# Designs tried in a protein design chat: miniprotein binders against Protein EXORDIUM-like 6 (EXL6). Part 22

Target 1, 305 residues: Protein EXORDIUM-like 6 (EXL6), of Arabidopsis thaliana (Mouse-ear cress) (q9m8t8)
Amino acid sequence: REPPSQIPNGTLDLSLLWYGQFTPTQKERVHDFIESLNFDAKEGLDPKVSAWWKVVESYQERFEVKDIYRQKKSNRTVAPRIKVKVVRSYVDEKMKYGKELTMGNGEKLVETAIGNMSKVVPVVLLSAQVRAHGVGFCDGTCQHNALAKIKGQKEPRRYIMVSNPEVECPGECAWPFHTADKGPRGMTYQPASGEVGADALVIQLATGLADLATNPDLTKSLFKSETTPYNDDVKKNHESSSMYIVDPATKCTRVFGSGAFPGFTGRIRVDPITGGAFNSHGINHLKFLIPSIWDPKTKSCWTPM
Key: E = the ipSAE of ESMFold2; O = the ipSAE of OpenDDE; V2 = 0.75 times the mean of E and O plus 0.25 times the DockQ between their complexes.

## First folded at step 12 (miniprotein)

Design k2 (from z10 with M20F; at its last look DockQ between E and O 0.92; V2 from the best seeds 0.79)
Fold by ESMFold2, look of step 12:
Structure k2 (fold): chain B 305 residues (1-305), chain A 97 residues (1-97)
Amino acid sequence: as target 1 above (305 residues)
Amino acid sequence: SPEELKLYQLKEEIYFLEIFIKYLEELVREAEELGDPELIKFAERALEFLEKLIKELEEALKELKKGDPEVEEAKEKLEELKKRIEELRKKLEELKE
């Protein structure tokens, strides 16, 4: 039996729930970033958001995959593509559960984002005035990649929750677009979108998406409906995640380019016209600042530049 | 053209370098006034990065068309920044004495 030359491609269907009031720039920026993940223009400016996403896709190179598909040449496997798309966008501007969100009400928002869809990843985006309790926001991060127990389902569902930090904790989660609350004061820059909250949301969402896409639980979900492996028994072995890096974008928090150190982003670019800082290009020549990704081979952060 | 795109991106990196140098010039001035050893340590790491980056940008500009007015303008800008980095290095070494 001839082994496959490539792991089958996967999909990541996102259901967005916008909780609270967001500016048009904030909504557009998030959608443009998501669309940029799979936009591989032949011409265009480097680095690309899609090249960053390909690094995330490469983390599907796991021990059990290499053991199953013994490559005779260089012992390399080809990482799958993960197509990311928004399949639903729900807006709750009136904030059904108020501005002070309990952990339980947060999980009800996740349930709302899921609706009756059996294969979707809910993404709950909280506006700047919403405080989510019990999830650890404003303590090193403003994104939350977690499991929620959904009524009527035996298995918990993976979700992402992100908070616009521009009001509650910009010094924690919006650096370098705001001075840092802890550590060296450091350099700050202007957001390419013109709005601190919009570009901070992109940083937090990018971190959450990268960490989610490398999570073993979601990896099973990404490939369930595409194909079955040649040996079904080997699926059980990948539950031992000790051989894979967990949360590789979170591991590189506040690293945006090569040579980064506390208080310094590393190597990035600045648009001379707008003053906006960025390290990648997306659709429509838009410029984004996105996080780095931990590389277990080099034991350092892979940086866009 | 591919060369025009490379020059465009190099100008964005040169602008990043210029902003960083300006920030570092102010940081070193603050370190001198306060005598703060943590600011001196930050400045040393930052200056080492700038010295490495400017060499990379110089090499990248050499690969572009000689005699192009925009390429020569970028080279002149980078030489100006190189002098500012050298002045920063001298001042920082005086503070460490």
Scores: ipSAE 0.781, ipTM 0.917, lowest interface PAE 0.6, mean pLDDT 82
Fold by OpenDDE base, look of step 12:
Order: C-alpha cells, then sequence, then structure tokens
Structure k2 (fold): chain B 305 residues (1-305), chain A 97 residues (1-97)
C-alpha cells in the first residue's frame, strides 16, 4: 500500500475508571492535566505541559515517521500530533472488587474500563483506600503500563493503572511531596494543587501516558486511519535501535528538572504564595510538576526546566 | 508586561532557591552531628547546584529594568542567599577536615 501523502495525527481516547473514592481536587487535577497535554497556547507561561507532550510525540519520528518519510524520499520529518481525550469516565465508589486487589481483580478493572469500546485506552485510577500490593504496586512500581488479555479479544490491550500513594506508599510514590523512604530523603515540597494525593497521582499518570504513547506497540491503535503505514518490520528494527528505549518516562523517574540527582528533584519552581512546587504550566496557567523523559540522542533525561 | 512576567518567574525560582538553602542548612547540621560521609557528599553536590543557580538568577535579573524597586528587592534577596551559600561552603569544608 502506498504510504499516505500526509501523516495522520494520532488520537488517544482514554477511558477512565475511578476505583474508590476520590476528592474533587483529585478528579479535577487529572482532567486538567490531560487537557493540558494538547493545550498549546502561544501566550502561555513557560515551560508548558504541552511542550513536554511534544517531546513524547517526537518519539514517533524516531521509529515510525522516519521510515515513512524515507519511503517518500523526503528529508523533512514531521512528527504526528497525539491528541489525548477522555471519552469515558466511570466511577466505582463502592469498589465492586473490594479494597484489596488481586491480579485477577486488576484484570477485571481493566475490562470494566474498556467496556464495549474497542479503540480506547483504559486508565484505571485506584484511590488511596485501595490496597494494590496484590497487583504489584509499592514494590518499585508506582504505575503500570502493560498489556492485558481481554476476554473475547484476540489481541491484548494496553492499559495504564495508577494509584493514589498517599496512604499505602507515600515514601516511594509520592516523592517529592513526601519524604522518601529509600535513599536520600531529600527535600520535600508542597503540592501545587494543595493535595499530595492529587499531584502524586498526576506524576504517575503522566509517566504512564508518556510510556504508553512512546511504545511502538500502540502505534497501530493511535491512528484512526486503517491506512496507517505501520510496518511490523520497522518496529523490530527500531526496537533494536539505540534511538528507542522502553518506558522513557519511567527511566527518568524522580527527575523533575535540570541538575537532578538522587534525593534532589533538580531545578524547579515554587509558587511563593501557595508554596506549591511545579515545573510546567497547563490550561489556565495551572501549575504542574511532571516527570522527565529520556532522550536517546543525548542519553539524558529531558526536563521542562 | 513581558518584563513583569519574567520577574515573577524569577521570584518563583528565587523562592525555590531559598527553600533549598534552608533544607541544606539543616542537612549540614545533621551531617555534622552524625558524621555521615554520604550526607556530606550529598550536601556538596547540592551546594554546587545552588552556586550555579544563583549565578544564573543574578544574570537574569541584570537583564531587567534597572532601578525597578521590585527588581532591586529581588537582587537584595539573592545577595542574602549568596551569603548563606558561602557560609554553607565554609561549614562543609570544615566537615571534610
Amino acid sequence: as target 1 above (305 residues)
Amino acid sequence: SPEELKLYQLKEEIYFLEIFIKYLEELVREAEELGDPELIKFAERALEFLEKLIKELEEALKELKKGDPEVEEAKEKLEELKKRIEELRKKLEELKE
């Protein structure tokens, strides 16, 4: 098939499952963050969440888009945009599967998030009330970007699962808004939203989204067009390429600004009025602290600041 | 104005600097009490970062309108913080001996 004349923009349609009780601030913060990903206001304050997302989008150039342009003998590579939208939000305050999650229940949550929608990315958010050790949280992992086999579907589905670490493992997953439990304790900051659980949740969500969007396995699902020039052979070649790494945001965990080292976030800003720590601006000048992303070219973590 | 916005952002970074210096002062005291070489190394690395940052902020403030009371206030704050950093350097050097 002839490669399309134009590289189509990708779309991540998110289906959110809120499992447990969440505060209004937590819900708003998540929604505001997601909306900030594609909010490219020219007049906004720098650095921007959208600029961070552009770095995520640039990964497409490294593996898929580059090959498309090579085929067209074009030296100009334009990375496709990845639009992120919430298309469904389901709340389970009663926690149908209980507070203590098992692997089996985790899979059911993913199924619930998918529902009857074939082209959505399920995002499962676990409240602070949930104990998620059974699904692998708080053991070196603060978010899941993984594949789940869904009953009735031939191909596994990529999902994101995040937890509010405020109660279960704040020292591991809520840093720098909580004292770290391992390594240098480092300095702690106030969350920009005023809620540790909200800002910590956003960090994990951001990590998961970045890792998911940079994963070549998702490329087929990102583009609505059946004519997406996805070449499996290209995927294999790029996986072996030094230009691609798996989970670039996870690789840069705990790096939030330039000059970061274990126990130190790096260069960030603090609002002198609220005391909130941040490194980026979203919609309506909302302040966020978001993770860094690995840059294979520079072999370093790219930071907003 | 663009200049006002720049100053505002610089103030946010200055405040970060202040918070970090305060933390480091506490850390150095702890290191002195415990004699923990790892804490000392951490403090040294942090101090190097702070010294670099403060210079960058000073240069950024020089690009703003001279004589502006708010700019001058920010400069004065940086001078104060610079003195604190110098004192921290002295303390860390003493701990290495």
Scores: ipSAE 0.726, ipTM 0.898, lowest interface PAE 0.6, mean pLDDT 88
ESMFold2 (binder alone), look of step 12: mean pLDDT 85; pTM 0.817

Design k3 (from z10 with A46V; at its last look DockQ between E and O 0.82; V2 from the best seeds 0.80)
Fold by OpenDDE base, look of step 12:
Structure k3 (fold): chain B 305 residues (1-305), chain A 97 residues (1-97)
Amino acid sequence: as target 1 above (305 residues)
Amino acid sequence: SPEELKLYQLKEEIYFLEIMIKYLEELVREAEELGDPELIKFAERVLEFLEKLIKELEEALKELKKGDPEVEEAKEKLEELKKRIEELRKKLEELKE
């Protein structure tokens, strides 16, 4: 098939499952963050969440755009945009499967998040009330970007699962808003939202989204059209290349600004009025602290600051 | 104005610097009390970062309107913080001996 004349923009349609009780601030913060990803305001305060997302989008250039441009003998590579939208939000405050999650229950949550929608990315958010050790949280993992086999579907579905670590493992997964359990006792900052659970949740969500959106396996699902310009053969070659790293946000865990080292976030900002720590601005100048992303070209973590 | 926005952002960074210096002062005290070489090394790394940051902020402030009271206030604050950093450097050097 002839490559399309234009690289289509991708779309991540998110289906959110809120499992447990969440505060209004937590819900609002998540929604605001997601909306900030594609908020390309020309004017405003820097750094921007959208600039961070552009780095995520740039990974697509390595897979799809490069091949398309090679075919057209063009040296200009334009990375496709990835629009992120919440298309469904389901709340289970009663926690149908209980507060103690098992692997089996985790899969059911993913199924619930998918529902009858074949093209959505399920995002399962676990409240602070949930104990998620059974699904692998709080053991070096604060978010899941993984594949789940869904009943009735031939191909596994990629999902994001995040937890509110405020109660279960704040020292591991709520840093830098909580004292770390391991390593040097670094500075503890205030969350910009005023809630540790909200900002920690956003960090994990951001990590998961970045890792998911940069994963070549998701490329087919990013585009609404059946005709993806993506060549599977090229995918394999890129995966083997030194230029591709799996889970680039996870690779840069705990790096929030330039000059970061174990126990220190790096260069960030603190609002002198609220005391909130941040490194980026979203919609309506909302302040966020978001993770860094591995840049395979520079072999370093790219930071907003 | 763009200049006002820049100053606003610089103030946020200055505040970050201030809280980090306060933190480092506590670390240095702890290091002195415990004599932990790993803690001393960590404190030194933080100090080096802050020394770099303060220089960058000083340079950034020089690019703003001279004579602006708010800019001058920010400069004065940085000078104060610089003195605190220098004192911390001295203390850490003494601990390495």
Scores: ipSAE 0.799, ipTM 0.926, lowest interface PAE 0.6, mean pLDDT 89
Fold by ESMFold2, look of step 12:
Structure k3 (fold): chain B 305 residues (1-305), chain A 97 residues (1-97)
Amino acid sequence: as target 1 above (305 residues)
Amino acid sequence: SPEELKLYQLKEEIYFLEIMIKYLEELVREAEELGDPELIKFAERVLEFLEKLIKELEEALKELKKGDPEVEEAKEKLEELKKRIEELRKKLEELKE
């Protein structure tokens, strides 16, 4: 059997669609985060956003080891880089489909983000004005990382959809920058950008990018046993009947630092001058709070700190 | 400059610690008023983390230049926070009883 392509080769080209009104800070913050994924200069401060992205890149080693019929002739101590580039930004401030999205109109937004580009990842960003319950936000879900059937195309396309949660569901999707709606409310912090929506969008986008890059074909299992008795034993020892992980960053929701538990971010930093909370550095010495990602070697959430 | 960078980053962690201590002080007051055992358990987990973190920060400050006014100021701040953690530990043990 031919294994599905799960990790993009070399470059992740993003086509952004900004649906509704966004502040300059929100737009700039998202762009700065994306550029920071590629920023690996020694002059930069640690921990780096790019160090987090290298954990995402390491997932390529798991699939490349199993590439029996696509022979590899190289020794690796480091996984290949995945560069992330914005190749188009489209702005729809008028909100062509209104403020209350449906699944059908959500798919049309994905088509708009694709435009005439054959090899892009469409990223739809919904402003705070948009009520996104109709496309599945704010009921346990703070970003979409899924497949869409595109009119006139035989194969579905991967996409990312994020929503500024400041108005519709800040307690669900803006923690730790807003008090949580359920569970331990937990400590809240000020966003490093000065805007809750801007830094919440970065957390959601980081989650979606990591989930997409680690599982680009959206398989049912990212990790699986080679033997059946082994799987049965694992089922007996887990609360869930599933031992497989398909969304490595979503698996680690609300974990931002070592020692995290429900209601507590784990070990992070706070800038004494700005009051902003962060766990990583990007371009121009910018500070970001980014989520963790599942590390299959440790069977735990990897954090920058 | 390298030692100044280390101190700057330690100050960021000390400020995080201060914010968490303020939060925990409020949380313990709520736990006492409500008598909520789940709040007490949550506060205990947070306190254990902060007790470990402050020890790590104390060790890191000892590696910095002795007599530097900025380093001594950071040490004084950390001692203030250490006393607040000790008071929180005492109060939390009384609540668990």
Scores: ipSAE 0.806, ipTM 0.923, lowest interface PAE 0.6, mean pLDDT 81
ESMFold2 (binder alone), look of step 12: mean pLDDT 86; pTM 0.843
ESMFold2, look of step 13: ipSAE 0.792; ipTM 0.921
ESMFold2 (binder alone), look of step 13: mean pLDDT 87; pTM 0.845
OpenDDE base, look of step 13: ipSAE 0.785; ipTM 0.918

Design k4 (from z10 with F42Y; at its last look DockQ between E and O 0.81; V2 from the best seeds 0.77)
Fold by OpenDDE base, look of step 12:
Structure k4 (fold): chain B 305 residues (1-305), chain A 97 residues (1-97)
Amino acid sequence: as target 1 above (305 residues)
Amino acid sequence: SPEELKLYQLKEEIYFLEIMIKYLEELVREAEELGDPELIKYAERALEFLEKLIKELEEALKELKKGDPEVEEAKEKLEELKKRIEELRKKLEELKE
């Protein structure tokens, strides 16, 4: 079979597990954000969530495309697009495994999110009712991008788990919509959605998605074809290179615009009507505040603004 | 219109500027009270950022239609904010002495 002339686009099929009770705004905000990732309307307001996602996609350029995809004449590797879709949404309002999560229960949540779908990325969203200290939250992290061993599967599965920032550790996880508990209290803003929990949740989700999508281990799962467009040998070399960093969004935690420093988000915008802080636009001109991403070329955090 | 949209976005940035000035005012007060050199450094960084931003916004407003009441209102707001920044600069200079 003649090698495809173009690198196929990747797809992240997300399976969402809503563990606990969530507000309609929280659910809507998450869905709107995810839909905004691939919404590239030319007529839209800048900056765009989709532009942010393009930076995430650009990390794929770090991987040497297999010769099969290299156009002999162009030394330029074109990064494939990563389409993100929610393919499943499961709600557990009763919290089958209780409010206090253990590591064991956390794994079960990931299993539940996967269900019978072998190619999905499980995203576990924990409500404000959940205490997630037992799985390592509120200790320098508000989201997990990690591998879980799933019963019956040979290879571990990458998952995202996000804690609710409103109740358990808002000073850590809800900034800049809540005062910080460590370091400078910093600037505080109103959330664009009107709910601190919704906008803070999106920040964490965005961080997790960016970190996941830039992880070289995920490259095999991103593409539907059995053949990865990237040379596996080059992946190992890139991991050792100064150009590769793990979790580029996490690296830029608390940076939302240019000129950021402890206690200051950097240059962002505030809606004069709602008071909501944002740095990007999504679908239907929805305003979002999203994290920055480390650029290994410039050795700085790339920001929408 | 494209011009209206630009003005709207500038207003969003002006509002951000105002919020940041309020933050800096608080930061300067805290720095004064605690005598924390780290806070003073942060305040200086914030001030430099504000001074740069306000200049950019002023220049951007100059490119819009002269005589537009909304543009003039935005200019007036910036002038007010500029005065606040100048006052903060004076306070920070006093703290360094």
Scores: ipSAE 0.733, ipTM 0.899, lowest interface PAE 0.6, mean pLDDT 88
Fold by ESMFold2, look of step 12:
Structure k4 (fold): chain B 305 residues (1-305), chain A 97 residues (1-97)
Amino acid sequence: as target 1 above (305 residues)
Amino acid sequence: SPEELKLYQLKEEIYFLEIMIKYLEELVREAEELGDPELIKYAERALEFLEKLIKELEEALKELKKGDPEVEEAKEKLEELKKRIEELRKKLEELKE
């Protein structure tokens, strides 16, 4: 049971473009993760993916508490709820632009994912068949949350791009499910889904979604109500740390639990039945390993565990 | 029941602890064979984490119903892991000088 709420809720509409061939596990894993943002795991199964998403939502905490609970002398803000919805899934198994993508072809994939939808976030997913180095992967980057210029549009469009790293750069972008290429030798674990690529895609997508949803420039595009969250940056809370921290999930790369350090995930769990490593629970008793999120107030990564 | 779920989740953390101990035992052996001070530093940080985690898990198990065979089995497992952590601490101190 929630408190009485009169604040706007938002919807983050995703348009997915699946470029190349993906296994059923990879597709299902991504969809199940997205759904787990909106719906709680069974009572008692904690930490929850949905609770992690509420931390992400808290970066939009610009409403004063008095606007919801009629408290006087309260300066605390409250976060809206953001539903994440897949409104379209486009599939290009034949790979129109081939296996060797360029920045230009990457932008065309973003355009395809947008189509004629003016209020969506395009998410381009590249299969393991794709050499994504040409679009900026595997050189310190395992997912994109970036802007693209779109033909006939005045403003650039924000997009997410992820790439299954299990072939091209597993040592950089699939840890802890693969031995790391650089840094201290680290402990590795089995992916809870049984597929390195599926669980790596979830980490990348979770990172991209968190970085996107914490970006204050997206506040107006996230909400479908007559009112938007109070976001007068010159007034109260304009100096909120969430407004000055870009890409807070990317800032916590390779941190999955409390006590993490280079080569060590931090506190996580391992399912003794499946052998899979995880730090959160989703729908249908599914278990996910998801990234941490930088908390500027504590100057540290907020960890699921 | 809530008690059964809590025990199951503690077993998941105990299994994580066991995997980490096995890895650390290999790492310490490698550090001794190679004389690699970077591996010793890594092992020290990991061992400090394990020492703190096992205490927390001990406390959590004490909150569960006494006499339950599965709870007692988990306690016995944790005590075995505690001894392995103590042996790792002794070995690591020998390597550090």
Scores: ipSAE 0.786, ipTM 0.914, lowest interface PAE 0.6, mean pLDDT 82
ESMFold2 (binder alone), look of step 12: mean pLDDT 86; pTM 0.839

Design k5 (from z10 with K6R A60E; at its last look DockQ between E and O 0.88; V2 from the best seeds 0.79)
Fold by OpenDDE base, look of step 12:
Structure k5 (fold): chain B 305 residues (1-305), chain A 97 residues (1-97)
Amino acid sequence: as target 1 above (305 residues)
Amino acid sequence: SPEELRLYQLKEEIYFLEIMIKYLEELVREAEELGDPELIKFAERALEFLEKLIKELEEELKELKKGDPEVEEAKEKLEELKKRIEELRKKLEELKE
């Protein structure tokens, strides 16, 4: 079948599982951030969360979508858009599997987040009440972008799992809103939302989403149509290319602006009224601090500022 | 107005600068007390960043309407911060000796 004349936009349908008790601010902040990803208003303050997401989307140009649609018809490198939507939000305040998570329980949480929906990306958010050392948190990782084998499914499912770093390893996962445990303690700032747990959670979520959306494994799912051929061989070739970087947001961890170095965020802004640190604007001019993304072309971390 | 918005954003960056300078002042004091070469290196790197940033902000403020009281206030604030940076540079140089 001839490839479609236009590159279809991809869609990330997120299924959120809130495991534990979350504040209204935390929930709102997460939702606002997600909505900000595709909020491309002409009018507004720069830099924008949506501009950051456009950088994420640009990674698709290096993947199979480019080969399928661009090589044959046009030298124009237009990256497809990735629309992100929350299609489900499930709250487990009772924490069915307890506060201490094991690997086995973690998988069950992913299953719960998926439910009966075959095309969703499960996002598991763990509250400050949860201890997630058992699933690998606070050991060099603050979020998981991984594959889980789901019972009854042939292919593993990509998921994001994030913890609230307010209580569990804040020095590792809540910087720059908490002093760092390793290396230079660095500067600390106030969160724009007023809650460390909320803004730190968004940083981790943003990292996870960026890493997930830039993963070549997701390309098949994002652009899956009956008419769109998927070539695994092309995927492999891209993975071996010097232009391919796995987890580009994770690679740029703790970089929030230009001039960043260990212990320093780089150039960011601080609201003189609230004292909140930020580097981007979302919906309704909401201020966010979001991570940088590795640019393989420049071999540097791209920052909003 | 676009100009007002720009000024507002510049104020946000100036405030960031101020916070960073305050932190650096504390850090330099700590470095002086502990004699930690790593802290000194960190402070030096941070100071270089600040020196660059302040110049950029000064240039941006010059592009705004002259005589505007709010712009002038921002300029005055930058001058104050510049003096603090210069003092920090002096202290760091003394610590390297």
Scores: ipSAE 0.740, ipTM 0.906, lowest interface PAE 0.6, mean pLDDT 88
Fold by ESMFold2, look of step 12:
Structure k5 (fold): chain B 305 residues (1-305), chain A 97 residues (1-97)
Amino acid sequence: as target 1 above (305 residues)
Amino acid sequence: SPEELRLYQLKEEIYFLEIMIKYLEELVREAEELGDPELIKFAERALEFLEKLIKELEEELKELKKGDPEVEEAKEKLEELKKRIEELRKKLEELKE
């Protein structure tokens, strides 16, 4: 069996479940953001959403992916790429489990998003109609990157869940597009999409994807590795490393640019025509406000600007 | 062109600066009315950021084509904002007294 000569690219297949009613802007915004992750046009405007995603991808090197693929010396270092795409969208406008979700019904939505697809990451999006407190939103948490037990499967499944916060908890989960309900109220801005819910969903999804993509379990699953940086011999031969980072985007909640402090986004831009606030560019000249990512080497948040 | 793109993005940062200044002008009025030291502390940190940013934007504008009417318009806007920042600094120092 021949070891690979280079680090392979991985694919992150998302299965979206839209629970409740969403506007066209909300649906398009999420899809456009996802498409922007792998859109790296040389002529595009900086900062780019794809450049932000490359920072997330670079965390694969911190788990020594090169050792997994037995690379020793290389003429150049190539960071692994993670192609993100939507492979299924399922819409439940009638809200099968009602507007008030429980943890159990939340897990059934994850199960529905998975369907019979063994290699998908389910992403459950809850509309503004949903009272998501019962599944852990609004109480210090604005997005999930978590595990769910799936009936008929021995291993739990990783999922992302986001909830449009514009009705239930905009002061906690839609800042800076809504006044904060605790701490310094801070500055507020208009969402670049024109909808608070659409741009809040993007921040939540970006956070969940970054936290997912930097998880060591993703390295094993995404790249089909037979060896992980922390294999069965860890207890026998090696101590675990503190280099693993947990939830690096969540650690930078409410940080959007350099110089941020509580109540202040940091350095960002505002479109003088639309009034929309942003810190990155995606496809079709779209402007997004996306979160920062904790960098354990600098012990600070890496910011788009 | 690269210069047109740079100017376009500088205008977006200048507008961000203007929005921050408007917010701080209101915040300083609140701090005066309430006598809230946490509002004064927040305003100080934000104003220090603005003072640093406006200097950076001035330097970037100087690297653009001299005499370009859009570049000159941006410089005029930035000078207006600089005066508002200076007024905010004076008001804030009075409140700390």
Scores: ipSAE 0.809, ipTM 0.927, lowest interface PAE 0.5, mean pLDDT 83
ESMFold2 (binder alone), look of step 12: mean pLDDT 85; pTM 0.833
ESMFold2, look of step 13: ipSAE 0.789; ipTM 0.918
ESMFold2 (binder alone), look of step 13: mean pLDDT 86; pTM 0.840
OpenDDE base, look of step 13: ipSAE 0.729; ipTM 0.898

